# VH-VL binders against Peptidoglycan synthesis regulatory protein ReoY 2 (reoY2): the designs that were tried, part 8

Target 1, 183 residues: Peptidoglycan synthesis regulatory protein ReoY 2 (reoY2), of Halalkalibacterium halodurans (q9k656)
Amino acid sequence: MGKWVSVAEKRQFLKWFLTQQLKRKDAKRILEYLLQHYHLLEQVMFTEEIRGRERTLVISTLQSDEPGFAFYLYRRKIEDPIRALGELQANPADPIYLILHFHGKAQNHQYLQMLDSESREYIKRFKQFQAYKEETDSLIEAVLIENEKKMLLQQIDEALDLKDERRFKDLVKKLQELDRRSS

## First folded at step 22 (VH-VL)

Design ff2 (from ee1 with heavy chain S100Q)
Fold by ESMFold2, look of step 22:
Structure ff2 (fold): chain C 183 residues (1-183), chain A 120 residues (1-120), chain B 107 residues (1-107)
Amino acid sequence: as target 1 above (183 residues)
Amino acid sequence: EVQLVESGGGLVQPGGSLRLSCAASGFTVSSNYMHWVRQAPGKGLEWLGIIYRDRSTDYGNEFTSRFTISRDNAKNSLYLQMNSLRAEDTAVYYCATEKQGESYSEFDYWGQGTMVTVSS
Amino acid sequence: EIVLTQSPATLSLSPGERATLSCRASQSVSSYIHWYQQKPGQAPRLLIKDASNRATGIPARFSGSGSGTDFTLTISSLEPEDFAVYYCQQYSDYPLTFGGGTKVEIK
């Protein structure tokens, strides 16, 4: 369970991640410090879960909906990257859990291979859920369109029975609009 | 007493290969960050690469494809495999290590170097 | 690649004089500069760590300063054993790089 991730692999990925614009520019300093001080980088573990009694860094790119920076320790939240860096320096042998938010994360195979098993499974399940949601929404829309079409056809029949030419023309226009949408 | 002793230098022809060794004493190679650095005659210093404690490596840009750093923990030794050698690879080659525990890329201990000459 | 430019290339001084050696980085390296001394036929010797911190056993006449792109090594009063080549080295980003050196020679 879980893959050993080498220091060289972590460095390569973080260098790539740093080519992107961060929401919190000063959080760049933490990642650069890890790259420059590889005894700390050895302690980095990529995850998607904040760990209650462990150190967890959250760093986000500009394109993410997530907060730009947070550091969790003993269930406290620290939003100052300078204070977070001080804690990392003071406790160099402790694990550093790192959550990165960036565009295309769920499709980034290098990142997914570096995650712990639970985090990988979470992302996989989220992808599956999103696909099911999109399929379900499409089916619901198709049913709603078919029901509206049935009602229009009934109303067209009524307008023909009553010889209501104005209503007939209006209803045919509406039916033509539905046909365009369902194409 | 910390000591680093390079060996395996010599004269090679262009296109040839050479394997340098660095024997360490007074510390364990696997617990430290080990580097190779070279110096062409009358020139400055050039970093070649590092081997981390987990055996993964990083190299200077030119050296990624031609040079390989490795180690043997049982022999407490560091190695540099150099392939496709060129005249510009003529240099003294040093191994170096950082002081234990933390990594600031400071080269606290150096060997005396081994000379590699690449000449037709 | 971060280029370190040392100046002057050669500094001719007499014992007892103050030496000032410059190292300029092509981009900011914060304080991530080390200084080394190298005598003929010897490996380099670490002098200054992180721009300003003397390494263990280095005499008080050696001091370093600077941050960002401009760094200085100062030898307050040259001793005969200080005539050597001095290199700066950065560790802000890979590849690790050295300056071209400043040779301090007897006038």
Scores: ipSAE 0.756, ipTM 0.891, lowest interface PAE 1.1, mean pLDDT 89
Fold by ESMFold2, fold request of step 23:
Structure ff2 (fold): chain C 183 residues (1-183), chain A 120 residues (1-120), chain B 107 residues (1-107)
Amino acid sequence: as target 1 above (183 residues)
Amino acid sequence: EVQLVESGGGLVQPGGSLRLSCAASGFTVSSNYMHWVRQAPGKGLEWLGIIYRDRSTDYGNEFTSRFTISRDNAKNSLYLQMNSLRAEDTAVYYCATEKQGESYSEFDYWGQGTMVTVSS
Amino acid sequence: EIVLTQSPATLSLSPGERATLSCRASQSVSSYIHWYQQKPGQAPRLLIKDASNRATGIPARFSGSGSGTDFTLTISSLEPEDFAVYYCQQYSDYPLTFGGGTKVEIK
C-alpha cells in the first residue's frame, strides 16, 4: 500500500541523520531549515531517484562515496546550498524530493519504510546483488585456502622424505592455523 | 476572526487524569499547526507540544509519556489528555496556533487559558 | 534543550523612558527568536518575529535586534499600556523554550 510518512517521522529521522558528519557542512543549513519550518518538511518525499523535472536534493555523509550536495531543478544541477534554499523558500507548496546517502542505508528499517515503493524495490534488488557478491567472494576465498592446504601437504611430505624435523614442525603449525581459518 | 477557547480545567488530585478542550472558530484546526503551552502561577511559559496538519505530534521532553494531543476535525476542536498528574502540573493551559500557511513556530493566536489545579 | 536567560528580571521605569530587555541563549539560535508581551490576567501577545520583524498591528516603538546568542527588545518610549512581562522564545530546536521573562513596571 502507498507509504505515507508523517511530519513527526521525517523530523525524527532527519534529527538522527544530522548527528552524522556531512561531506558539505553548509548543506546542514537546508536540513535544519526544514526541521524549523514544517510547512516545507511536509512537502519532503524520501526517494532514491533524481526525477527529470522535479526538485531533488542530494545530501551525503562523510561515509558515502556520493557527492556531498546537489540540487536538481528542471533538469538543471545546482551545487550551491544557498541557491537551493532560496528555491525552496520561493516555492513552498511544491514537492521536495530528498535523497540521503549514509552508511548502512540498505539495512536501515526506518529509512526504507519512508521511501516510495519504487525506491524501496531498487534498494532491495541492490541488497540481493550485494549478498550474491559477498557469497561469491567467500567461495573464491575458500578455493584459495584449499590451494594453500594442498601446497602445505606436499611440502610436509617432502620434509618427511628428507627427515627435516624443523621444517616438518613449522609446516604442520601452518597447516593447523589454516585449518582454523577455513572453518 | 480567529478565536480559541479552552475548557475542562479544574481541581484534580495527584495521579488523576484530565482532558482539556480547545474550541476553534474562524479557521479549520486541521489546516493549522496547533500547540499547547502552560504557565504555572507566577512562572513563565512552557511548551508542551504540537499537532501537525497530518495529525502526527511532537512533545516537550518530559511530556511524551503522560500527555497526548489530539483533535476532532468534525468539532473543530483540539484536545490535551493529561494522565498521572502531579502538583507541578498546576498551571494555566493555553492552546495556540500559528498564522495560517506558516510554520515559524510563532504563536500568533492564543486562547485565554483554562486553570488546572493538582492538589489533594 | 536551549536555555534562554532574560535580564534584568525587573525593569522599573517611567512612561516616556526607553526600555532595553536582554535575552541570551545557551547556544546559537541564529535569528530564530520571537518576543511576546503578557499583561496580568491575559494570554501572551506576539510582538517581534525572527529577532527583528514586528508582528501585525505592533506599534513602531517596539523593535528587536540580535543574532546568534544575544538578543535585545527595545521599547523606545514607554506608554502606560507597555507595563507588562516580556518573554523571548526560540525555535531553533525542540523543545521550543521561553525565557524566564522581564517584568517592566512603573517606577
Scores: ipSAE 0.739, ipTM 0.888, lowest interface PAE 1.1, mean pLDDT 89
Fold by OpenDDE, last read:
Structure ff2 (fold): chain C 183 residues (1-183), chain A 120 residues (1-120), chain B 107 residues (1-107)
Amino acid sequence: as target 1 above (183 residues)
Amino acid sequence: EVQLVESGGGLVQPGGSLRLSCAASGFTVSSNYMHWVRQAPGKGLEWLGIIYRDRSTDYGNEFTSRFTISRDNAKNSLYLQMNSLRAEDTAVYYCATEKQGESYSEFDYWGQGTMVTVSS
Amino acid sequence: EIVLTQSPATLSLSPGERATLSCRASQSVSSYIHWYQQKPGQAPRLLIKDASNRATGIPARFSGSGSGTDFTLTISSLEPEDFAVYYCQQYSDYPLTFGGGTKVEIK
């Protein structure tokens, strides 16, 4: 169900990708091998999902939070690029699904056009989810800070009422620190 | 049984265009990787480009804008369209192919070449 | 692009002698080197595949060795038909490139 992409387009994109710093340096060899052996490159399809019935390579750049390398041979996970390459070499006619993690892939038009519609939708949904999560986390943090500030202010008022100069000074310092942290 | 026969070479003026043909027999061009390689008189070999089985192409950097590789499956032929020809394009032009089912960028089969002379 | 430098440019030898031809790459190409033989007025002929594997029909006197950046083609004992130009070619990266060639000529 992968989208058809020409060998030339695959080559061009992967050549660019190889200019990026990979999290696993030894994974570079696999991509280089594919570029060197275009009969294998013909079998490459870009995707965003791991499916148990597919041979799937996962390669990530240094900036990615994803694993640097994984090869899913059906339900078996292989973390050794050399072993993965061996399997590809042994079965050159079988499809190769490739997941690439790199900065800005959701905005990379060249990459997106190589993905099937399902994969593109997956990226879109994932990005949206991350955005919502980030927003939610930020809101929670903001609420916590506000509550802490309110508490400190109340305590400051109490210190003033009790004419506790020492406590007042300490609380003001804490408030100032909180303000600095929240800015 | 595999044979490649280049044709279309000749004399052309600078700035002119020329289309070379490579007739294949003993195999189908659509099932193989086809290359063009040239050799200037008394000089070495220079790879010009490749056409993949999916008809996409790659070229040497200096040829991308001027040269176009294509094929006609019905005629079982490979073509090289050359535009804006220069004196330095004077060479014997070879078509080459790899063994079926393999893609190790090795030129297993060659034509005898066709001579292109660019001169005023 | 990857530049392949062949040396010597010309090698003058007699039949029966050993010929050693060098091909140096500007960067590592692993073992992704092929060798070709070209006789006057003929198209090149694939000689050695992937640095060390003889192509079909190639006599045993031809051998290839090397990895990385330095490669060698050896003809153990030159036959009269071996006097020709030899080219190395890499496919480690696009564009594919050839060396400048070594001419093996008779003394």
Scores: ipSAE 0.883, ipTM 0.943, lowest interface PAE 0.5, mean pLDDT 94
Fold by OpenDDE, look of step 22:
Structure ff2 (fold): chain C 183 residues (1-183), chain A 120 residues (1-120), chain B 107 residues (1-107)
Amino acid sequence: as target 1 above (183 residues)
Amino acid sequence: EVQLVESGGGLVQPGGSLRLSCAASGFTVSSNYMHWVRQAPGKGLEWLGIIYRDRSTDYGNEFTSRFTISRDNAKNSLYLQMNSLRAEDTAVYYCATEKQGESYSEFDYWGQGTMVTVSS
Amino acid sequence: EIVLTQSPATLSLSPGERATLSCRASQSVSSYIHWYQQKPGQAPRLLIKDASNRATGIPARFSGSGSGTDFTLTISSLEPEDFAVYYCQQYSDYPLTFGGGTKVEIK
C-alpha cells in the first residue's frame, strides 16, 4: 500500500521537516534517530491515515492544528516519544508509518510524492473540499451583504418618505461602509 | 572474509574525469551500506558519500555536483565517478562498508585505497 | 556540518605509557561517535564504536568514553604497534565527518 521512497529522499525530507518547530520537542529525537539509523529509516512509509494494523507515528509542527505527537502501536495509543522510540528500536524490521502535520503539506510537492496513493488521494480530496468550502463561504457572504444592502436601501427609502434626515444620513453611512467592506 | 579492493586511480588533468572501482568479496554490496572516503597526502579523512541498499545516495555537500556513487550488483562492485577534477581532489580514495543488517555509519571494513593525482 | 576537533595534534609517548586523546564536537552528538586507528601506508581500522564499545578484535587496553561534545580515547599502556594516527568520526548528522586526527608517536 505504501509508495516506495528512497532512503535518500526520506532523509532529505525529514531533514527539512526537522527545521520546523515541532509542537512536541521531544518528538524530534525520534526523527533524529531515524535519520541516524537508516535500517530503521528504510522501514518508514509516509501516510495520512491511521490504521489499526499499522505501527504509526504522528508528529506535528507548531503551525498545525493537530496534536503534537502520537504513536499508534496497532490499537494502542502511546503519547510518550521515549516509549515510542523504544518500541521502534526493539522492532527495527517492522514497518513504520509516519504521519506528518505541517503548514502547507497539501501543497508540498515533495511530501505528496512520498505519500501512498490512498493518502495522496485523501489530501487531494481534502484540498478540494477546502476549496469548495471557501467558495461556498464567499458566496454566502456575498448573499448576506446583498441582502443587507437591500434592507438598507429600503430603510433609506422609508427615511426619505418620512423626511427623517437624521436616519437617512445614518443609513447612508452604513450603506457606504457596507460597500467598502464588500469591495 | 570481507575484502574490498579499489582500482582506477592514477594521474589525471584538472577538469578531467575518473571512475574508481571497488571490488567486494565475502559479502554482497547490495546488502550493505557502502561508503567512499578519501585522504589527501598527509591530511585527515574525508567522507565523500554513501550508497544505500536501495541504490539511493547521499554526498558531502561539496561533492554532490561532481561525484557520483553507484554500484553493479552483478559485478559486486562499487564505483565513484569523479568529474571536473581539481588539484585538491588529489588523495587516496577508500571504499568502506558497514556490517550487514545495521546502520551505525561505522566503517567496519576498508579497502587499501587507490591513489588519484590531479595535476597539469 | 558537525566539526570534530581532536587534541593534541601530536602526542609523543614511550611504550608502556598511558595515552589520552580528546575529540570535541561543535555540537552534541550524543554517543554517536567512532574511533579509528590508521598506521602509515594502511587503511583506517575501526577501533571504538559509539563512544565506548571496542570493535571486534581490539585489545582491552583501548577504551573510549564521553558523551555529548567531549570524547576521550584512552590507551592504558602503549604497545609498539599502537603508534599511529587516531581519528574520531561522528554520525549524529550528515555529512559524516572526521576529526583532524591525533598522531601518537614514539618519544
Scores: ipSAE 0.864, ipTM 0.929, lowest interface PAE 0.5, mean pLDDT 93

